# Ledger of designs, part 26: VH-VL binders against RING finger and SPRY domain-containing protein 1 (RSPRY1)

Target 1, 184 residues: RING finger and SPRY domain-containing protein 1 (RSPRY1), of Homo sapiens (Human) (q96dx4r300to483)
Amino acid sequence: LFLKEGRQLTYEKVNLSSIRAMLNSNDVSEYLKISPHGLEARCDASSFESVRCTFCVDAGVWYYEVTVVTSGVMQIGWATRDSKFLNHEGYGIGDDEYSCAYDGCRQLIWYNARSKPHIHPCWKEGDTVGFLLDLNEKQMIFFLNGNQLPPEKQVFSSTVSGFFAAASFMSYQQCEFNFGAKPF
Key: E = the ipSAE of ESMFold2; O = the ipSAE of OpenDDE; V2 = 0.75 times the mean of E and O plus 0.25 times the DockQ between their complexes.

## First folded at step 17 (VH-VL; framework fv_gevokizumab)

Design U1 (from S2 with light chain S34N; at its last look DockQ between E and O 0.55; V2 from the best seeds 0.00; counts 0 for: pae E 7.4 > 2)
Fold by ESMFold2, look of step 17:
Structure U1 (fold): chain C 184 residues (1-184), chain A 120 residues (1-120), chain B 107 residues (1-107)
Amino acid sequence: as target 1 above (184 residues)
Amino acid sequence: QVQLQESGPGLVKPSQTLSLTCSFSGFSLSTEGVYVGWIRQPSGKGLEWLAHIDWDDYKYYNPSLKSRLTISKDTSKNQVSLKITSVTAADTAVYFCARSPYWGYYFDSWGQGTLVTVSS
Amino acid sequence: DIQMTQSTSSLSASVGDRVTITCRASQSIYSYLNWYQQKPGKAVKLLIYYASTLQSGVPSRFSGSGSGTDYTLTISSLQQEDFATYFCQQSYDDPWTFGQGTKLEIK
């Protein structure tokens, strides 16, 4: 959803049904399975597999959520088209200067192949993870069940293009995306 | 064990550059997640964060002062330096350096502070 | 910038008293709040980090609580060495900012 800045965080729903915001089956690593409705992804291989969504954002404040289906290692966040996860086998979202990712299994935030710990507990099946991109203030904010982490800003020093929602999945991991079709 | 000590010029004329050095012991800036920062306190007033530098040489500055601040480190000497250009009387304060442990979001060890007066 | 407000600038109390010092942030800071103690001529000392975690070596009479925008430091039974100025500080967003301080004085 498009969020308005002010005295407090507020948001308004943007209808994405007519745009078909979904995982992009044409912008995905080789072994990742994407559901027919385009909102779930599962890795059935012994490799780290990645995808970007169909919708690029260049301006404003944007938010999406993910429901954790399996609680293993996934790296979920934002990436530009310059992220080269497909060029380097085994590289995922957060492993270059063009992407930043939240890992709720290992309790890490990834940027430029560096990790730092965060204070959220390990995610569990059914948890809701939120992903805010504020292009006005140039910050990314990650949420677990509504609890915010400090803003992440480093990715904006290296990027000049728009962002896509993006994710990487370790073997047998799965989640479901909500780009706004369901209430937050 | 952890100790930090500030040193500075004591008196600086307006428009000059203020240079401060933090010398420390009991830890290393080569340790991942550790950083050293500078905080100042004008007489009888509150604390103001100025800057910090981490083990990987990333630098963080208070945005309101960023154009005048330069922070640097010498890991082999266990030192962190701060320069403030174009000083005025408003820069008169006690200057502290302080450490944060591995990825801490707090300052767990502080120096005693050094007074710097900006006067013509 | 996130403004940190300590509404009481000075507070008089006696040894043995229970004292509560409050701190309010201008927006939610999600428990990224620290408490520091300052005595004249001494280095600043960390008491509490992440709103409620007691720093090693700090007496158990100190405790922190709060969430969202409202946070408190409590000293359950004042000792003579506790007369000092207390600052809250947020580390949620740049720049990191401090409250104005609350001076705890001998009654």
Scores: ipSAE 0.050, ipTM 0.638, lowest interface PAE 7.4, mean pLDDT 83
Fold by OpenDDE, look of step 17:
Structure U1 (fold): chain C 184 residues (1-184), chain A 120 residues (1-120), chain B 107 residues (1-107)
Amino acid sequence: as target 1 above (184 residues)
Amino acid sequence: QVQLQESGPGLVKPSQTLSLTCSFSGFSLSTEGVYVGWIRQPSGKGLEWLAHIDWDDYKYYNPSLKSRLTISKDTSKNQVSLKITSVTAADTAVYFCARSPYWGYYFDSWGQGTLVTVSS
Amino acid sequence: DIQMTQSTSSLSASVGDRVTITCRASQSIYSYLNWYQQKPGKAVKLLIYYASTLQSGVPSRFSGSGSGTDYTLTISSLQQEDFATYFCQQSYDDPWTFGQGTKLEIK
């Protein structure tokens, strides 16, 4: 179901013609498993594993969704190429000034290694988390099952372009990404 | 008990810089999640948020006034300061400092306010 | 900027009355709405935050409700000490903005 060690994509076995974006198997932590179609990630290690998607956002308004498969600690949101993910040290999305992440398990928003609480309940298996990036307004907006949080704007003091959908996973956490393959 | 008290010059001439100080007690601006902000109110008018600063020295400004505002804190003295440059008569108001205990989502404690008049 | 409108600038009522003050945002603020009480010569007092959460120490006769763009502050039974000016404030997006206030006066 997931890629074998070495993260070789099997394009021969999976029809990717309808997929606009996917998780980047070449920009992923060592122990994070990516599905063959590149839309699902699972952490099989004790370290905090991260991944970025294949598409870079430099302008406009972009949106993607994540389905929560497991309800443990994950930090999901947006990151740039300048974001540094150190899995062995527990650094992930939202732990530097070039990324911002939603954490539905601990009910936190992460930016520059700072966390602040949000009012969403803890996410559950099957929940849908939405991620809006508006580079025109320089804001990120997070959703849980359609419920909107206040916009996050701090990351744009550090960067205004070059964003990727990104996620960090604690041990044995899993989620599925929708970058437009299915209607939102 | 949380207390805040504003201090200012009372009178400022046009084009000068207005300096305000908020002295507080009963809490620390080193506590995670704590903000201290400034709000002003012209006579007979509504309230206008100006700026606030958090425990980690992040600063937030009203965009319409950002170029004229500077907020700072001295945690050791339990003080927050606000400077407003190039003041005009439009800056005449009662200036309040207030505390937000929870990531700036609301202000639960306010000072009595200090009147500042801009006049020649 | 998000504009906050309190359609009623002044309201007259009597002790014991049920009073409702409304506040409308120019866009949805998703319950990031606070209510404050202001009296002359006294510090502004927080009454309600997150649209409906009663601040500690505030009498239970105060309540808040609403969603989206429309919010209300209700005083179930007006007391003499409740005559004051009431402000709504959104904290959904910067700049934080306040309503113009509703002055509650004795009839």
Scores: ipSAE 0.873, ipTM 0.922, lowest interface PAE 0.6, mean pLDDT 94
ESMFold2 (binder alone), look of step 17: mean pLDDT 91; pTM 0.928

Design U2 (from U1 with light chain S31K Y50A; at its last look DockQ between E and O 0.45; V2 from the best seeds 0.00; counts 0 for: pae E 6.4 > 2)
Fold by ESMFold2, look of step 17:
Structure U2 (fold): chain C 184 residues (1-184), chain A 120 residues (1-120), chain B 107 residues (1-107)
Amino acid sequence: as target 1 above (184 residues)
Amino acid sequence: QVQLQESGPGLVKPSQTLSLTCSFSGFSLSTEGVYVGWIRQPSGKGLEWLAHIDWDDYKYYNPSLKSRLTISKDTSKNQVSLKITSVTAADTAVYFCARSPYWGYYFDSWGQGTLVTVSS
Amino acid sequence: DIQMTQSTSSLSASVGDRVTITCRASQSIYKYLNWYQQKPGKAVKLLIYAASTLQSGVPSRFSGSGSGTDYTLTISSLQQEDFATYFCQQSYDDPWTFGQGTKLEIK
């Protein structure tokens, strides 16, 4: 999904049927469960489990959404291939210099294992969380039910392209991804 | 009892480096989420944010001035320093330091400011 | 850069008046807006953050409101100690920017 900036937010939908945008069962930590259709993930393990999607973004403006199924700790955002899953050490998306993540349970933005509070309320079951990556302006924007936060730019000091949608899950956490097959 | 105090040279010649020090008490810059920043006000003009430094030594600079600014801290002395290179008359201003207790989103405690004049 | 405009540079009022100071951003800032009070010879004082949250120790006659691009500081019953210059400031995107100030003067 490409978004164009202007007097109002607009977007251009990329046809993703030929790419099959979904969670990548071959790019996932050991114990994360991925649904058959590839759009839901759930952790039932004691470790912090991570996944990247199948689609690498190198240019333009991209947007995806997540529906919160459980309201606990998840770190959801963007990561390059260089981001490491250290599930037994509690390191996930946002815990290195190659990833940035939104945590709606603890109300934090994560980058390079540093956390910064955000002003959104704690997410709840049924909430829609949005994730915008603007490779033209080198910024990431997170949304909760359409309410956006200030742009996040620090990850672009370490990397400028090659991002995947990505997420990490605490025990018993679950969410559903929408990469554009459903209207936003 | 949070207090901040700026100190600086008062008068600086063009092309020199302006050095400012913020000395503070009643808080520590090692406290998570705390920032100390610099804001200036040219005579008869509005306020301009310059830079801030956080508890974890990350530095944030106004992009229009970034090549001329250096911010640093000495946590053991409760001090934050700002250097501005190659000054001109446009750098004449009152310089304030200020604390943010909440990840840089607002400045809840300010110093009284120190006037710096750039003159031949 | 996000430009912050305070439409009135100077405002005269009497003790007891209700005073409103406005601030407009060049783009939406999502309530990342702060209000400060400045008096000569005194430290700048935070009054309001997040558009409407009153800072601890600030009198309740001060209030803030607004959303999107338009924000307002209100003093419900002006006191002698309230004569000062008032600045708005956005903390939504870098560089953080201030309005030019509104000087509130005694009639």
Scores: ipSAE 0.114, ipTM 0.692, lowest interface PAE 6.4, mean pLDDT 85
Fold by OpenDDE, look of step 17:
Structure U2 (fold): chain C 184 residues (1-184), chain A 120 residues (1-120), chain B 107 residues (1-107)
Amino acid sequence: as target 1 above (184 residues)
Amino acid sequence: QVQLQESGPGLVKPSQTLSLTCSFSGFSLSTEGVYVGWIRQPSGKGLEWLAHIDWDDYKYYNPSLKSRLTISKDTSKNQVSLKITSVTAADTAVYFCARSPYWGYYFDSWGQGTLVTVSS
Amino acid sequence: DIQMTQSTSSLSASVGDRVTITCRASQSIYKYLNWYQQKPGKAVKLLIYAASTLQSGVPSRFSGSGSGTDYTLTISSLQQEDFATYFCQQSYDDPWTFGQGTKLEIK
């Protein structure tokens, strides 16, 4: 619907603290495989598998990126402790009021089990997806290769703190997370 | 053909509640992605967005007026209503309702507008 | 809030003229920009959405361009029915905001 602008390389100032977040092997679905360094996830099951990171965001502005390894269905974004991921029932990030997710395969944004289309093209292998959480402005912003979408604000009607980077994966999907280990 | 028509009291006293109704045809507010919004225009001034309501009854308000605004829909009657409490002379304007067929990104159909004057 | 500014509040032109109306956003709105036409006693009409997409039924003499903060509505050859007020509107972030309008008058 909207014409894509050129690749945007400018990001808002984000918290670049030395905090090393990683995928939480203790807060992960049964069949989701996490790499030893905690920055890569792969679903080897037929179920919709989810994971949250180790670091809880309660204030400030935070940003992380994901490299798309496979271009299938994944829902990646932010979730709180109150988010419940029912893997066997197909619930993942964005399927409750305490989470919001970007889906580059189906070109959707997910919140409270509602989906709306976004204007980004389908993600491809090697693409970089950006995730900005601004608790000062109470907004989430999603990026594909530097191109940003309009802010998502609905989740903040339910909660304003306690967010984790989170992702849900369909079968045989894989992505790599960058929580600051590499320059953005 | 998509049509929208606003109706209102024409005249409202200060501190009272302004009630507006948008009646529409040619589309349904049960259709996914459809929004109906209210926009007003004071005489000789620009347009000001007030509120949206979508097919799933989610409501969106202009933050500057949120405390005074209430938007609602009756899908069976193809109507959207807007209430504005504690009106003042600053609320004198032509009030428009408009349809957004695709997730509020643009308004492709507008009503003719209804003038509301706030005066004692 | 994102402020939308149309630097020209009024513009005089003649039939057949090429007319350009500009709109500037206080921040980048990434082509979430619409153009509307308003005539007295008539419903507001959508002309362009997504900065450059022509609405169905709108004459091809209308076109939109721009990116970032700066956008332009162009009428390639002005017709008599085109004398009206034109508004830009951003839908990138709430609240949705409009420019103050540009009144196109006959010279």
Scores: ipSAE 0.801, ipTM 0.897, lowest interface PAE 0.7, mean pLDDT 93
ESMFold2 (binder alone), look of step 17: mean pLDDT 91; pTM 0.927

Design U3 (from U1 with light chain W96Y; at its last look DockQ between E and O 0.67; V2 from the best seeds 0.00; counts 0 for: pae E 2.4 > 2)
Fold by OpenDDE, look of step 17:
Structure U3 (fold): chain C 184 residues (1-184), chain A 120 residues (1-120), chain B 107 residues (1-107)
Amino acid sequence: as target 1 above (184 residues)
Amino acid sequence: QVQLQESGPGLVKPSQTLSLTCSFSGFSLSTEGVYVGWIRQPSGKGLEWLAHIDWDDYKYYNPSLKSRLTISKDTSKNQVSLKITSVTAADTAVYFCARSPYWGYYFDSWGQGTLVTVSS
Amino acid sequence: DIQMTQSTSSLSASVGDRVTITCRASQSIYSYLNWYQQKPGKAVKLLIYYASTLQSGVPSRFSGSGSGTDYTLTISSLQQEDFATYFCQQSYDDPYTFGQGTKLEIK
């Protein structure tokens, strides 16, 4: 599924006509591997690797889902172009004021390097995590298998537009993204 | 033995600024996850959440009153203060301070409340 | 804002009775619901949080249940000290809002 050499050639053979967004191979940490169709990511390094998607959200209500392939530490949510991910220093999505992330492994929500607990159980392999961005109401809502958490609003004190779906991965973690290619 | 105690002026004239202080003991507002908030209750009516502040000095306000509210903390003194500007008769109430030990999701300790009357 | 409605403003009961107090939210609050007890001249007391978790030190005769928009506080066997006003409060979204209260009076 994941390419090493010849990644571009294989990627070009994938039918992407039904995909509205995908993981941005040009906006990804060094050791994060993206699948040919751009919907799956895997970290093959000891560093905290991050990626943003290709689609920028500036208005409206947007939703995407992630299927948990491995149940380790990942921080998945929304980040802006201003978010800075320093993989060697362990900074990822949710570690600055321009991003917010759901962590189903440690049962935390991350914003501006602060964490707070949520009431969802630890995610398991096969679980579906939902990510809602409502720029009209200025809120983010996270879901685990359809169960909704309280809205997160703090990020909007720093920014109100220019959001990307984004994720940070600890070592050997993997997840699959659905940006609408499949029905939710 | 968590304790909170409110203090206020008792009487405030319309258009003035109401200043309240919550003094607490038995916990620290430097502890992660701890919030201190203000809730008021007009006579014979329900409770209204006003604001709360967390250990990291993040401030949360009731949107309907945000423009008139200022919450602050002095961790070294174990105090939280609330200011309400441009008060009217509608601000007459018993004012409570309360602690949330777990990220503001619930208030497990309350003060006895202090009555504030807005009158000419 | 999320409106919290306690349809019963007052309720009369006797010691030993099973009492149920209801609270309805204008929208789903996903179990982010707390119950408080208020007595004159005393500090408000937390009874239940997260809809069904009993606060430490609160008697086991108190219990909470519910999901979505509808929640209940139950006192299995009413004691003399339980006559008070009870409030529900949602912490799902700001502003946090309270029900108008249910006063439990002695019959």
Scores: ipSAE 0.884, ipTM 0.929, lowest interface PAE 0.5, mean pLDDT 94
Fold by ESMFold2, look of step 18:
Structure U3 (fold): chain C 184 residues (1-184), chain A 120 residues (1-120), chain B 107 residues (1-107)
Amino acid sequence: as target 1 above (184 residues)
Amino acid sequence: QVQLQESGPGLVKPSQTLSLTCSFSGFSLSTEGVYVGWIRQPSGKGLEWLAHIDWDDYKYYNPSLKSRLTISKDTSKNQVSLKITSVTAADTAVYFCARSPYWGYYFDSWGQGTLVTVSS
Amino acid sequence: DIQMTQSTSSLSASVGDRVTITCRASQSIYSYLNWYQQKPGKAVKLLIYYASTLQSGVPSRFSGSGSGTDYTLTISSLQQEDFATYFCQQSYDDPYTFGQGTKLEIK
């Protein structure tokens, strides 16, 4: 669910209460595998594979969660359309000025290919990682099992709106997205 | 031995620009994760964070003062500078520079401070 | 701005006393809380970072604790050199604000 405490949008096919976003199989790097339901992604390639979701966030406060399926290197967060997938060079979400990502394996926050450590322990299978985007306060907040980090604001010096949920995956990494179909 | 030393004008007239320099030794501002920042303390009052600059030349400012502050560095000279425009008596304080070894989350080394008085 | 409140501005104690200095944040700061010591004419000294981690070279009689909005600095057996002003500081969100200080004085 991209909508929490904000604007609710109805999708053309589904009329009842839930707005459904998914990983965009048309906005994905070359080798990333996306589940039929559009909520899981897995990389089986040697390159660093990336994807954006189907919904562009343009205003308000939005939140989604990810369940860690494998505990290796993934960079998960928010990216605009201008963020570029350089999968063969190891560049993904958080590696340019248009994206910011949480890495729970190496315990890093990534922006513009720069990293800083965060205090969360390394993520493990079954952990829930939360991703809040506040376009009113221009901040992103990352959570591990409900424990939040300081707000991240640097990406807003380059862009102010037009964000998608996005992720990048090292070989054999997998996670499952929850955009609101399951309760948070 | 990490050492920081502030230098400044001592006395500044209202409406002018206050310029401060932090000279340091025992570390490099090119080291990843290292920040140098400025904190001030008015007489008999608490501390106020002003700004810091990181190893990659990113700048961070106290939002309430941002329009008056400019921080810069000269890595080859081991110096960080702060300018404060349009000063008033409220800017009278002891000014400290300090190092963070860890992405600005704490300041483990401080200078002794330099007093700046703004007097008409 | 996150307000940091040290409810006691001055505290009298004797050498050997156990001393507790408190600090309250206006919102949760998730242990992003540091403690500093200031003596007149001396550089400010970091004691504790991330609420409870002791800085290298700081005596073990100093300890920090707390979570959420409420944090404490404890000196287990006060020494003569510990008479100083103590500031808490949050590093969670800019501006990175300080408490107003607690001056620890000879009783």
Scores: ipSAE 0.548, ipTM 0.822, lowest interface PAE 2.4, mean pLDDT 88
ESMFold2, look of step 17: ipSAE 0.519; ipTM 0.808
ESMFold2 (binder alone), look of step 17: mean pLDDT 92; pTM 0.939
ESMFold2 (binder alone), look of step 18: mean pLDDT 92; pTM 0.931
OpenDDE, look of step 18: ipSAE 0.884; ipTM 0.931

Design U4 (from U1 with heavy chain G104N, light chain D94E; at its last look DockQ between E and O 0.56; V2 from the best seeds 0.00; counts 0 for: loop humanness VH .302 < .308, pae E 4.7 > 2)
Fold by ESMFold2, look of step 17:
Structure U4 (fold): chain C 184 residues (1-184), chain A 120 residues (1-120), chain B 107 residues (1-107)
Amino acid sequence: as target 1 above (184 residues)
Amino acid sequence: QVQLQESGPGLVKPSQTLSLTCSFSGFSLSTEGVYVGWIRQPSGKGLEWLAHIDWDDYKYYNPSLKSRLTISKDTSKNQVSLKITSVTAADTAVYFCARSPYWNYYFDSWGQGTLVTVSS
Amino acid sequence: DIQMTQSTSSLSASVGDRVTITCRASQSIYSYLNWYQQKPGKAVKLLIYYASTLQSGVPSRFSGSGSGTDYTLTISSLQQEDFATYFCQQSYDEPWTFGQGTKLEIK
């Protein structure tokens, strides 16, 4: 999704299907199951399992969505290549200075292993969660069913580009990614 | 009972550094989610946020003034300090310190303010 | 920066009056708006946070409303102690910015 700049937000939706954006089975912690079409992930282990997508974004404004399949603990957001998946130590997306994540189960925003509460209700099965990355204004914005939170900017003190969509999952948690092939 | 009190020099000459101290009681800046910040008000004008510091020693500055501001804390003394370098007459204001108890979403307790005048 | 505008700088009223003070943001701030009361020689007092939530210890005659860019503080029956200056403040995006204030004076 490509969003043009403006005084009021203007959006020009782009189709990423030609880029083949999907979860990267080669950039995933050991015990995460990824569907054959590359758009669903499920943790089958007791450790906190993580993945990055195949497409690195380095300029512009980008947006993707996730459908909540299970309503448990997941940390979903953006990470650079420098973000480490320390799954055996319980570290995932949002637990280092190179990643920022939304947690709709515990109602938290994670950065550098620090959390802060957000005002969204706990997510439910079928909810749509949105993830906006604005590399022009250096901000990330999270949405629950179209309702946005204040921008998150702390991750840009450590890095300014080279982000991937990324997620971490507790045991038996699952979601489905939409990188633009389906309408938002 | 949460209380904050500002201390400052009263008068500062142009080009010098303005140093302010906020002394507080009734809470600890080591408590997760707590911020202490500085807001100023020129005579007869509105309020301007300057900076705040959180329980984990992260510092946040108004971008328009960032190059001149330094905020710090001394948790053992329940104090937060602000320095403003290279002051001019535009820095003449009442300076307030204030607490946010909940991840910088609002300032629920303020000091009474201290007047600082910059004059040659 | 998000500009906060209080179009009325001064307002005269009598005890018992219903008073409304308005605040406009330069962009949507999604109810991340607070109201403060300032009296000379006294600490600034938080009245309302998240646009409509009354701070503990604040009299129920104060209320807040609004959404998007337009927000309102209402005093339902003005009391002698309510003569002060009132500021709105957004907590949506840095820098945190304030309206210029509305001074409520005795008529």
Scores: ipSAE 0.252, ipTM 0.717, lowest interface PAE 4.7, mean pLDDT 84
Fold by OpenDDE, look of step 17:
Structure U4 (fold): chain C 184 residues (1-184), chain A 120 residues (1-120), chain B 107 residues (1-107)
Amino acid sequence: as target 1 above (184 residues)
Amino acid sequence: QVQLQESGPGLVKPSQTLSLTCSFSGFSLSTEGVYVGWIRQPSGKGLEWLAHIDWDDYKYYNPSLKSRLTISKDTSKNQVSLKITSVTAADTAVYFCARSPYWNYYFDSWGQGTLVTVSS
Amino acid sequence: DIQMTQSTSSLSASVGDRVTITCRASQSIYSYLNWYQQKPGKAVKLLIYYASTLQSGVPSRFSGSGSGTDYTLTISSLQQEDFATYFCQQSYDEPWTFGQGTKLEIK
């Protein structure tokens, strides 16, 4: 169902045995399509659609990666249960004080509806974005193809636990998540 | 042209509060992404970042001095203020204000600094 | 905190010389490194930002390089007006920290 160059996906070939976390089909916007193995998301609507993963981070250091399938507007990062996904109003990850997101299309970091530029070039199809959450140091770090940005710390003034990997998608955008099923 | 000018008391007694004002022109602190910060330099020593404030009133402090620092802005007057409480001789320095035009990148414009001496 | 070290506190050179000033961070700062020039009685001047980008209005004889923890400021041909103190500064993480400075003196 998900189109990606060089990749073939069938429902019968899906192996879930190695998946630690996946996108939560029960915590997703109406028009966001999640793959059978829960590791890909695609927005099939004109609205800004969001999703959180199934695993809640309350302590320690955690990391996941996203492969950019389409290079349009997406806001990907971390959000808590308190984060508001108001897709009908255009609110997504990073639009409240309980989430922070990386936007590789517009080259922005989003927090509390504020955007600031980052120095990464625009992401391209096939790029890998890394997401580090360090609750010991109270920081989030974003990566593009291994290149590290400065830590983001503002979200921790509002919350210090209960984070989920999360993403918001503009129309017809798609990405693939790796929560540890494949080596980083 | 961007210009910044620091003003201060020159002399402050120990345990008192030091109040500094940065007056600037050539830019507005209502412009998105703009920061104005304070940096000090003790005689014969390096520079120490104290704090900065952004266009949206977010405040950032040096953790080592956070409990004693208060930064604020008056956008209508093009001023940024810094207060340092409970000063000691260690706070004797030249105090600079500076502008950053982009988010957490660099200070591209500096004032000439104002000397503050803490002495009884 | 990230410590910035300029191992050379003072350097003597002549007009026309090629001068290199080094700066080392206690950890990787991923090119979030700026260079400043300070002269007595003058406002501090930004020379280079993000390790190698020349600030507008700064002469092309100034250049910056480096990555990771090690960075350099180079003056290709020293001019009389270049005798000053030079500071590096990291903006990778708060608190922003500066090197102790390198005073460039006339030989």
Scores: ipSAE 0.754, ipTM 0.874, lowest interface PAE 0.8, mean pLDDT 93
ESMFold2 (binder alone), look of step 17: mean pLDDT 91; pTM 0.929

